# Miniprotein binders against q56419, part 139

Target 1, 326 residues: q56419
Amino acid sequence: MEGRTLEEVQEEVFKRHGVLVPKKELEDLAKALEEAGLLLTEKVEARLKEEEEKLKRERPMRLAGLSYPEGEREARAFLEAFRASYPGEGEEARVLLMPHLEPSRVPEVYGAALAALEKTPPPERIYLVGVAHRPLKEKAAALPVPFQTPFGPALPDLPALQALDALLPFELFNTPLAFREEHSLELPLFFLKGRFPEARVLPLLVARRSPELGEALKVVLRDFPGLLVLAVDLSHVGPRFGDTPLTRTLAEEARRRDLGFLERLAEGEPEAALAFLGANPTRIDGVEVVASLLPLLRERKGKVLAHRLDLEAPTLSAVGAGTLVL
Short names: E, the ipSAE of ESMFold2; O, the ipSAE of OpenDDE; V2, 0.75 times the mean of E and O plus 0.25 times the DockQ between their complexes.

## First folded at step 10 (miniprotein)

Design kc11 (at its last look DockQ between E and O 0.69; V2 from the best seeds 0.00; counts 0 for: pTM E .657 < .8)
Fold by ESMFold2, look of step 10:
Structure kc11 (fold): chain B 326 residues (1-326), chain A 104 residues (1-104)
Amino acid sequence: as target 1 above (326 residues)
Amino acid sequence: SPIEEAKRLIEEAIRLAQEGREEEILEKLKEAIKILIENGVSPEEVAEIAFRALMELVRRGAPPELILRLVKEVARAAEEAGASRETVQRIAIEAYERIREEVG
């Protein structure tokens, strides 16, 4: 019935089944199908509203038993195994860049983040900035509720979140449903909460670059000091992402872009890091977050602790991940 | 005249602060801002009028949560009066900084 006249449907039914259905019966059938579609839409909308209301109270774990263990004892052992995957020592971080890629794919990159956290005094709060994978109503968003982890709830820093909201020219608390399945917050949070069980969290998402977010955060971090975490992945290359199959040349280019980006950030030159990427031909995931946070990254020098371009054999594609301390 | 009506609403909001009726304070300030916007008051003037109310509430010891909500309303008033998002943010940051220096 999509775009077809009722007469065309009647003719097709007659040809296919040898029955001439009166026009009124076809009209009644079309109305019944429209009513059924409207009822399905109402049920979906009601379910989404229920989930949105639940998210105003807490954000439950979605990846426990899938990406990390659900029980606290097993989760603690999981952290230690990841730390052991990185044999080096970390550096103290005021800003930490770490991945949100599936942890088992880049264990030493998460291990490097844990090594940095070992050298970092426990903060009062963590500004956790991820990448929105669902649309936001604005360029950025937050969800001011506890996020459940195997180590207990990560409590929101409500005063800092409210200050941040007050300094933005848009409503910060704008898209609760975008947080429901957002792994760019949940995966890094597991590691952060495991190492800093008393820290409060500002769970933030960026959909598109927001200079306003960076200007507001500069003020908020001054008054509410804490650890700034950029939870981002790097290059995305190969057929899954619209390229030719991964070749040695494409992989070398992705590594070059990843490392050049990280190295310029480590020199305190975030504008140069963005300029180095140009049109971002390897689709580095962190670009919108870095572009939002320029005031917080300028002149802050540090060190790249780890990098991996991880191969997805079934798709002949790869994703880059890194750990940077500033 | 619109400025005088908005001023009366702001004075009523300040009086309500002594009674701890936070939602009524917010409602009165929203009403005042709406009146100013509907009568074509400039974004900067709307923000300054609202800021004077904020400073009085700060001096009376209003809780930080209320103050931050009211800073947001100052910025929202500028936006509704036609200010760009860049200007709205500048006004919000300036209000925050002035209040922070006073509370100190």
Scores: ipSAE 0.603, ipTM 0.795, lowest interface PAE 1.4, mean pLDDT 88
Fold by OpenDDE base, look of step 10:
Structure kc11 (fold): chain B 326 residues (1-326), chain A 104 residues (1-104)
Amino acid sequence: as target 1 above (326 residues)
Amino acid sequence: SPIEEAKRLIEEAIRLAQEGREEEILEKLKEAIKILIENGVSPEEVAEIAFRALMELVRRGAPPELILRLVKEVARAAEEAGASRETVQRIAIEAYERIREEVG
């Protein structure tokens, strides 16, 4: 429980193993670990420090062999299968909104992203903006190191990252441990690196809306042009997220909010998209990312390529995913 | 005068920038910022003065990469002195744009 909440651990175990461990069992385990006490804490702290020191050099794969193949040949076949799952053609993207959900849950949505990438000239760099599912010291963060993928390392664009940091009123390079297991970057990056092997990457996380990030990126993108990728999920509804089991009414509301959000983004009206969600009662994951990137999304017209509300049957919960090109 | 002392420190920082002595530049700029604040100059105005100094460094041939690092450090110092993040970011962007115009 390396600074993670019980809810975050529960979510991680669920994501990895498809098993919802009752919070009480996690609490009992946490307590047992606490009672096993100071030595475990010191060992955990030492391990965290070691992992943090490793993250100064590279970010290793965490989901290889789980969410995607570890081997390059198998990984390429994986990409082709996901592309084949989307029967349509893509559009050229300057901004790509795509999911970070477990790929096997929404293959056609990732397929739509791949279709868009097929129509996109190879960018020099990719601004990959994910969602921080762990606390950050600041509203946003970056990790300026190579991210490992089956296609080789995704190398950071250090000059562009330095320019971005210079334009932010906070330390961009904060909370490296938040990147260690962050799937919102790792999963999209698999697809992006597979399609654009030579592109440098700016791996960014947003925990809270940062208008400062959007303003800084607007300037940086002028001098360091590239593909902007929003790696965000949409609605999160059902018992895992504090709702009743999924019903037709709840699913219709989730879809309405997801599509209404994406359509307004496609119209170049990101403020209208946020306003449409209000208090965000269906818990659209990407809201803080979009709110941070308003200057980059304004007046950009685009197209919704795919949407799915995916049922997680064991928990009677559902998560929305979409692909949008601007 | 304290303002004249701050100006001298900025000029010294400019000389040091030509030599690539980053830490010493930052030290001089921080000292100048401190003097200005201690003498009743607002954090926002101090930030403006500091960023103007950085732009002058560029004009005098300081490497842009060095200036970008100094922009960040000056921004932090100004915020620590009480400047708003919004003001600091605005000034940093203005400084950056001017730097790019001069190098381009």
Scores: ipSAE 0.574, ipTM 0.825, lowest interface PAE 0.8, mean pLDDT 88
ESMFold2 (binder alone), look of step 10: mean pLDDT 72; pTM 0.651

Design kc12 (at its last look DockQ between E and O 0.93; V2 from the best seeds 0.00; counts 0 for: pTM E .637 < .8)
Fold by ESMFold2, look of step 10:
Structure kc12 (fold): chain B 326 residues (1-326), chain A 104 residues (1-104)
Amino acid sequence: as target 1 above (326 residues)
Amino acid sequence: SPIEEAKRLIEEAIRLLQEGREEEVLEKLKEAIKILIENGASPEEVAEIAFRLAMELVRRGAPPELILRLVKEVARAAEEAGASRETVQRIAIEAYERIREEVG
């Protein structure tokens, strides 16, 4: 009944249906609908608070049985199959860029990440930096709880998380509900936990460029050494992302942008990588994470191990994924 | 003067810390930091407060988690007093670095 009098509504109902509804009944109906809407809002808010409180204890698997097996034995076989999808050898990583795209779409890209992990001494902790797909209250967030995996819980590195929070000009633990369904952490974590079962994790999300996060992480990583993982996807092109249908020309441009970005990162030149993208016309997913972490990427040279621009035939769209070791 | 009042609050906070009255320490710190920032205190001056109190915590055998809590609360107080987020972060990092340097 927004912006209309009950008399106007009564007249419109009569015109459309030939039934004159008394003004009192319309008033009663409007009040009842308002009260029902208020009660629904209260129930939704109460349920969300309950879910938020549960997330302060642990983060359960959401994609077991969908993206990876739930059982530990099947999960280990799954992990080994992905490693086999990449026939090459990896290289030791201090920083690993890997995707968060559905694993079955880019098996050799995840396989390349596993190959890099084979060459990487088991770290005490993993700084896992994903991309927030739900709004955060701040530019970045963490959730300092166990994340369940088929290989057991990935335990948080609480001392390192507390240090990180202390060095940020905002509360790091700010949006628990944003982690509830966040695949950019869950999918890479499956592979990381499977390879490094004893490593603790700092599960981090970036929503918007946060230079403050990079400055704080520079200090925290010095004192709490570990593996830094950028769990990001690359180009997003085609109608699902606001473009015309995928053409050979658009796909070639997306591939060129993906590889040019990765190659400049591999040269230790993250500012040049960002400048190369300009307005980011192919919507590379990793720009906010890279822009946040510049102090950790500068002068760190490495190698691109794998890349795929994966076609989404039903949507005539594509998403790029890559594996970079620094 | 405001600066002399802030110094008195800092000295009282140190005394309360030595007595093990940690929550009262934090209340005095927030008040003192607010006064100092509002009267033009530098990030170095604010970090010195955190350093002095952190060293007392070290002398008492406090765990690193409590020391980091102090750093966060000092930075939070500076923000409440109107410091920019860049300044708040610089204060926190400088305090952390000075504590690390002293502990070795």
Scores: ipSAE 0.631, ipTM 0.811, lowest interface PAE 1.2, mean pLDDT 88
Fold by OpenDDE base, look of step 10:
Structure kc12 (fold): chain B 326 residues (1-326), chain A 104 residues (1-104)
Amino acid sequence: as target 1 above (326 residues)
Amino acid sequence: SPIEEAKRLIEEAIRLLQEGREEEVLEKLKEAIKILIENGASPEEVAEIAFRLAMELVRRGAPPELILRLVKEVARAAEEAGASRETVQRIAIEAYERIREEVG
């Protein structure tokens, strides 16, 4: 960690292992290192301040050349290959739940998302709701700047973002540094921008359930219609997440919870989906996002297009991913 | 009545707005909202304040962005006056919807 940010460590782990270290573990490590006087040098603070100032203008790519190609031509070939990995046809989406896991781990799940996008008329705007793997000052946040992609910048919908902020009982534009390395936005955005190059984006993060966000978005979506995208992963099981090594029993439980969650969402019963998880013992990543968006998910019927529980063999751990259309 | 006092403050705020004294508008708005909240005014009653000010801005050719800022400032003033997050959001939504109905 000497001279590296938690973000750089998370990126390094993500690069090496294709797995994001849970926020809490990184926070605990950061806190321990901070308490040890190892983290916050004046140099690190100055660098963070500089990065924060840059994020007032744009969010650069962090995973280009790692998770996806940097060049547009290669990026288009990448999209086509991922689409080809899913043999089915998609459905028109008004709401799309898709993963944010390393694409190479679950190609057919991203392929299913692309299949759904093929059946979806080009939206004017995309509400992209990711998971905050870093602390936020508030339960949710937005970054109202262009996000760089191989297909050009994803431009923010400033009028819709301003309307959303106006309807929230907190400052929406908080914690810009949380967006710097947040893959839960960057990875899905690659696919979304590649399919809908002219769509504006509302990049949103949820750290904790915010019913206020759902209520505000319900109003905003009326006046600023668009595609709602939930960029969430599902179960996280095994040693990396505090469990024993993956067994048949543990994998079956993870799949049961993932599918049971997605199916109840597909039935238009998001409260039943949350209730089904209870204490969420398999650590479904998207639970706080779904809990925030209940007003937008109620009574919407849909279809589960894909699901995978992907084994990370070096750690004997697994992460669930799914694609759902509503 | 507290409501009548709040209404008087809003009329003063509108006059101040007409004079280009925006910071003083916010102070009067905060005072009015405080009175309303302390006396148990409904979110709808507080939202009426935002509506009246917004209509004045509309008459002056204010862009939608400024109207949204006004809604946010009303909500913020309610929070500062000790309103719950739920109440603050209700105020903001009610104000927004009323403004939208009138402006199109």
Scores: ipSAE 0.559, ipTM 0.801, lowest interface PAE 0.7, mean pLDDT 87
ESMFold2 (binder alone), look of step 10: mean pLDDT 81; pTM 0.760

Design kc13 (at its last look DockQ between E and O 0.92; V2 from the best seeds 0.00; counts 0 for: pTM E .680 < .8)
Fold by OpenDDE base, look of step 10:
Structure kc13 (fold): chain B 326 residues (1-326), chain A 104 residues (1-104)
Amino acid sequence: as target 1 above (326 residues)
Amino acid sequence: SPIEEAKRLIEELIRLFQEGRPEEILEKLKEAIKILIENGASPEEVAEIAFRAAMELVRRGAPPELILRLVKEVARAAEEAGASRETVQRIAIEAYERIREEVG
């Protein structure tokens, strides 16, 4: 710790281990380490190892009481309120693209997803593909354990996960710590589990484009049919992401890219959607997920149900979110 | 010969399967694959030998879980023999489809 702030240590631990240690825990740990004369690194590593061992059994809720209610009754009221925030009707989805942004920021976009789910027959299983905001050992990963929700545990589809692993040229079950705090799975799973309580789940993360994942999933989906969910956000613009403060011009560019991306996906042209973004200057986070799932998105026509570019006023930054059904 | 080696491998795996020792099947398969590679077998040859062994277990009523593990090991065998990730995945998919066709 010589000269580093707690924030810098938190960031380093996040970068190295894919775990966000709460500042209070770091403070308590720092105090304990100062008292013990021990390096912060060893206790943190021991704690991370303990958390990794726990993740062999289940993935606990991390955002309950923060992003959504912990109690089932309150959680059901939460779902209903979000559904009410979208005034339209949904369409049946075979593929659902939905956000993983903080729900309170884009309620109508989640409401649109719920509207689509209302028109969707209950799937036997849900392939939930999120974005890895932390490094993975491989391009993609899965966690084959129950995910806790206010509606009870979302149980993994172990046979389908095993089939997927069998068809990948790498170990699918890698980097369990990356799932511990990954909101790109937890947030959409709340809505999915609330709507389809009996569906099994395949929780997947993509860090980098993996064509292998799409090819494997194409085969697996044939034998293990289910709903494919892309839990992705869209543009990330402004100072938090390295841009100038949000301007009309920057917002228009973000919206143009978001909508242009979604519309091309809705036309069944995922390669055209990727090509339209080019170098992705507005940082659509779903690019690597879409690039991995090309075989599953080709020739599927659908509809954009909702889009929002949400301003984070304290940072003058904005994040795009959308709901697409295919 | 690679064929004789394959035959011995199949016979041993069949025995282990009949004894209800699936974990040992996989370890034995890995050992045999290593021997094949050390003797200059190509990725394709190693994959084919491993696949033949897997198919014999399938024909004898190997459960789906074991089948999928065997597919993974066939692919891994190709990787260990120097196949590209693309080739490995192709081999895995081909093995899976052939096994599926046999099981119905």
Scores: ipSAE 0.648, ipTM 0.846, lowest interface PAE 0.6, mean pLDDT 88
Fold by ESMFold2, look of step 10:
Structure kc13 (fold): chain B 326 residues (1-326), chain A 104 residues (1-104)
Amino acid sequence: as target 1 above (326 residues)
Amino acid sequence: SPIEEAKRLIEELIRLFQEGRPEEILEKLKEAIKILIENGASPEEVAEIAFRAAMELVRRGAPPELILRLVKEVARAAEEAGASRETVQRIAIEAYERIREEVG
């Protein structure tokens, strides 16, 4: 009824249908609709607040039975099957770049990550940096609670998280609801917790590049040593992402961008890796994370262990995934 | 005058800590910082005053969790006083490093 009076509505109904609805009945209907709309809004807000309060205590599994098995025994077998999908050997990682794409789509890429973890001494803690798929109130966020996995809860490293928060010019614990369905943390965490069951976790999300995060993490990692994990995907091309249908040319460009990006990171040149992407025409997912973490990536040389540009036949689209150790 | 306000702030925060009321320390810090800003304290003066209070609490055995929260509030207060986020972070990191040196 925006822009119209009840009398105008009454007149229009009469002109169209020959029925004069008393003004009181229209007033009652308008009031009822307004009250119902307000109640629905309050109901949604109350439910979101309840979910937010639950997330301040723990983050439950959302993808068990969908992306990985729910039971611990089956989950361990799943983990071993993924390792077997990569026939190569890993290398020790101080920094690990791995995907967050659905694991069954890129099994050898996750297998390469597992191979790297085999060569990596068990860390006291893991800095798990994913990509926020929902808006954050700040450039980055953390959720300082246990994350449930089939291997038990991944416990937060509260002292390291508090130190990180203290060194940022914004509140680190700012958007609990953004973690509710965030697969960029949950999927890599399954693999990490399975291999390092005693490691505590710093679950971090980046929405927009934050040089402040990198400067703070440089200090925190010095005092709280651990494994740094960039849980990012690479190119996103095709109609699902706003392009024309996937062609050989677009796929080759995406692969070239993915590998060029990874190779420059492997040379310890993260600024060159970002410059290589320019406007990021293939929408590599990891750009904001890498741009945030420059101080932690500079001069760290390493190796690209795996890459796949995975085809989404139903959408004529593709997503790239890779494994890099530094 | 900021020096005398710093002494009053330090005394009050120490009192709250000794009385076992550490959660009120952050509220009192924010109140005192607001008064300092209203009376013309620069972001650097606010940060130094709050840092000195944190150091006294460290010497009296305050837990690291409380000290880190004080560092955070100092940094936020510097922003309220007009400091850029880059300056806010520099202040926080400097405070953290100086506190680390104190505890050995």
Scores: ipSAE 0.638, ipTM 0.831, lowest interface PAE 1.3, mean pLDDT 89
ESMFold2 (binder alone), look of step 10: mean pLDDT 72; pTM 0.621

Design kc14 (at its last look DockQ between E and O 0.94; V2 from the best seeds 0.00; counts 0 for: pTM O .655 < .8)
Fold by ESMFold2, look of step 10:
Structure kc14 (fold): chain B 326 residues (1-326), chain A 104 residues (1-104)
Amino acid sequence: as target 1 above (326 residues)
Amino acid sequence: SPIEEAKELIEEAIELAQEGREEEILEKLKEAIKILIENGASPEEVAEIAFRAAMELVEEGAPPELILRLVKEVARAAEEAGASRETVQRIAIEAYERIREEVG
């Protein structure tokens, strides 16, 4: 009845159904619909609150059966198939950059990450830094709970998370619902937990570049050593991302920018890597994470192990993914 | 004066550490930190207060979790008193580093 008088509604009902409904009955109906709408809003808010409270205890798998197998045996076979997709050997990583793109789209890129993990001594903990795809209340956030995987729960490193929170000028544990469906943590974690089943995890999200996060992590990593993982994708080009349809020229530029970014990171020059991208015209996903973590990336030399610009013919779009060890 | 009030709150918080009244310690210290920042205390002065309180808590057997909570509460008090985010973070890191250096 928005914007209409009861008489207009009454006339419309009569035109459609041949029944003249008294004004009082229309008033009662309008009141009931308003009350029902309020009750629906209250139910949605209550459901979201319940989900938020559950996320304060654990984070369940959301992509099992969709992006990776739910069962442990099948998940281990899946993991080994991905390793086989990359025929080379890796290198030891103190910092690992790996994608969060759907694994089946870039199998050799994830395989390269697994190869690097084979050469990496099992860490006590993993700092897993993803990209927030839902808004955060602050520039960054963490969720200090077990994340379920087919290989068992990935347990949080609570002392390290508490130290990190203490050294930030904002509350680190600020947006539990943002983690509910966050694939940038879940997909890399599947591979990491499969290879390092005893490592604890710091599940971190960056929404906007946070120099404060990098300064705090510099201190925390000194006292709580571990593997730093940047779980980021590279170029995003084409209509799905607000661009023109993918052309060979645009794809070549995206590939050039992806590789130039990774190569500069591999030289220990993260500021140069960001400067190389300029306004980031191919929308490399990892820039906010790299910009946050500059103190941890400077002077660390390494190697690009893999890259793919994954073409999406139905959407005329592409997404880049890479594996970098430092 | 405001400075004398803050000093009294710090002294009271330290005395409560000897009695194991942890939540009251944090509340009194938080109030003292706000007063000091509002009256121009430097980040180093605020970090010193956190260090003094932490050392008393360590002597009384406080777990590391409580000490980290103290550092966070000092930072929260600084933020509530209007300190910039840069200043808040510098206070927290300075307090943490000083406590770490003494305790090892």
Scores: ipSAE 0.741, ipTM 0.883, lowest interface PAE 0.9, mean pLDDT 89
Fold by OpenDDE base, look of step 10:
Structure kc14 (fold): chain B 326 residues (1-326), chain A 104 residues (1-104)
Amino acid sequence: as target 1 above (326 residues)
Amino acid sequence: SPIEEAKELIEEAIELAQEGREEEILEKLKEAIKILIENGASPEEVAEIAFRAAMELVEEGAPPELILRLVKEVARAAEEAGASRETVQRIAIEAYERIREEVG
């Protein structure tokens, strides 16, 4: 909790667990943790330090056996099944926008991403830009270590990461603990590594819009060409997200915003896509990522391959997911 | 003049490059950049200095990683001198581009 407001914690718990914990309960918990906390804080700090030291070497799988199979054979069958769930053909991608939602919720959207990857020549490197669901010390961060997958480790492109860091007005290699459980990288990476086993990866997180990231990446991509992947979800609506239960009207508004956002991106007009959302009342997840990558998205025309607004019935909430190729 | 002082520090840094004293080079360059920015040097002027230093390092067989470190240290020096993040990034990009044009 160091340095975070209760509101930021509430928002984090909400983003992570889809539960709006009342501020008062958080206060009571914080107080109880403070009272219980001196010994727990030392143990927690020691554990966090140990986890941080481990993250200097590798990022282990966290969702293997939960969101995707741990075994390579089963993982390959998983990829094939997801590809089969999308009946269309893909297009070559220079930029791929794909979801990071639980794969089982939107299989055809991941299938569309796989279809695009089938038409994409194997890249030397993948710039994988996810959403930070945890606070970062800076607006963006990278973790320059191997990410474990069922297909073997996704190895970092250290030269390209170093070049990127050099061109940023902040330390890129910050907040390693934010990567520990970040599913916005792990889930897309499963699919990417499965299709491009030899590609190196730049695992990036965006917490807040960083125009500096886009400018730096524009330069880096010239010298270190690769596939740019935006791992972002779209609208988040319903009680889990502070709305009323999903209605036809709310679902139509979420779809309108999702599609209107993706279509403007497909036209090569990322600023228009952001402007279209305004205050982002349906909470499109990928806004900060897109806002950071404007220089890389401008004038690139593409195609929306898939979209789904997936209902979580137990909470009467829904999350939008899409696949876009540029 | 502050500009002359900065140039002297760069010359000293270049001399140190011949000795393989990388960390001392970076410190001298950092000091030079700070002096320049504090005295109103433009991002382009700072980048030119970084470029010259980088070229000397390349001539001495410095690896690409050291060049990238130099660019980063230039950016840090600019930040420490009170430059905006935009200015810092502009310095870094300009320095990088100039280096790549000559070495790449």
Scores: ipSAE 0.555, ipTM 0.790, lowest interface PAE 0.7, mean pLDDT 87
ESMFold2 (binder alone), look of step 10: mean pLDDT 73; pTM 0.668

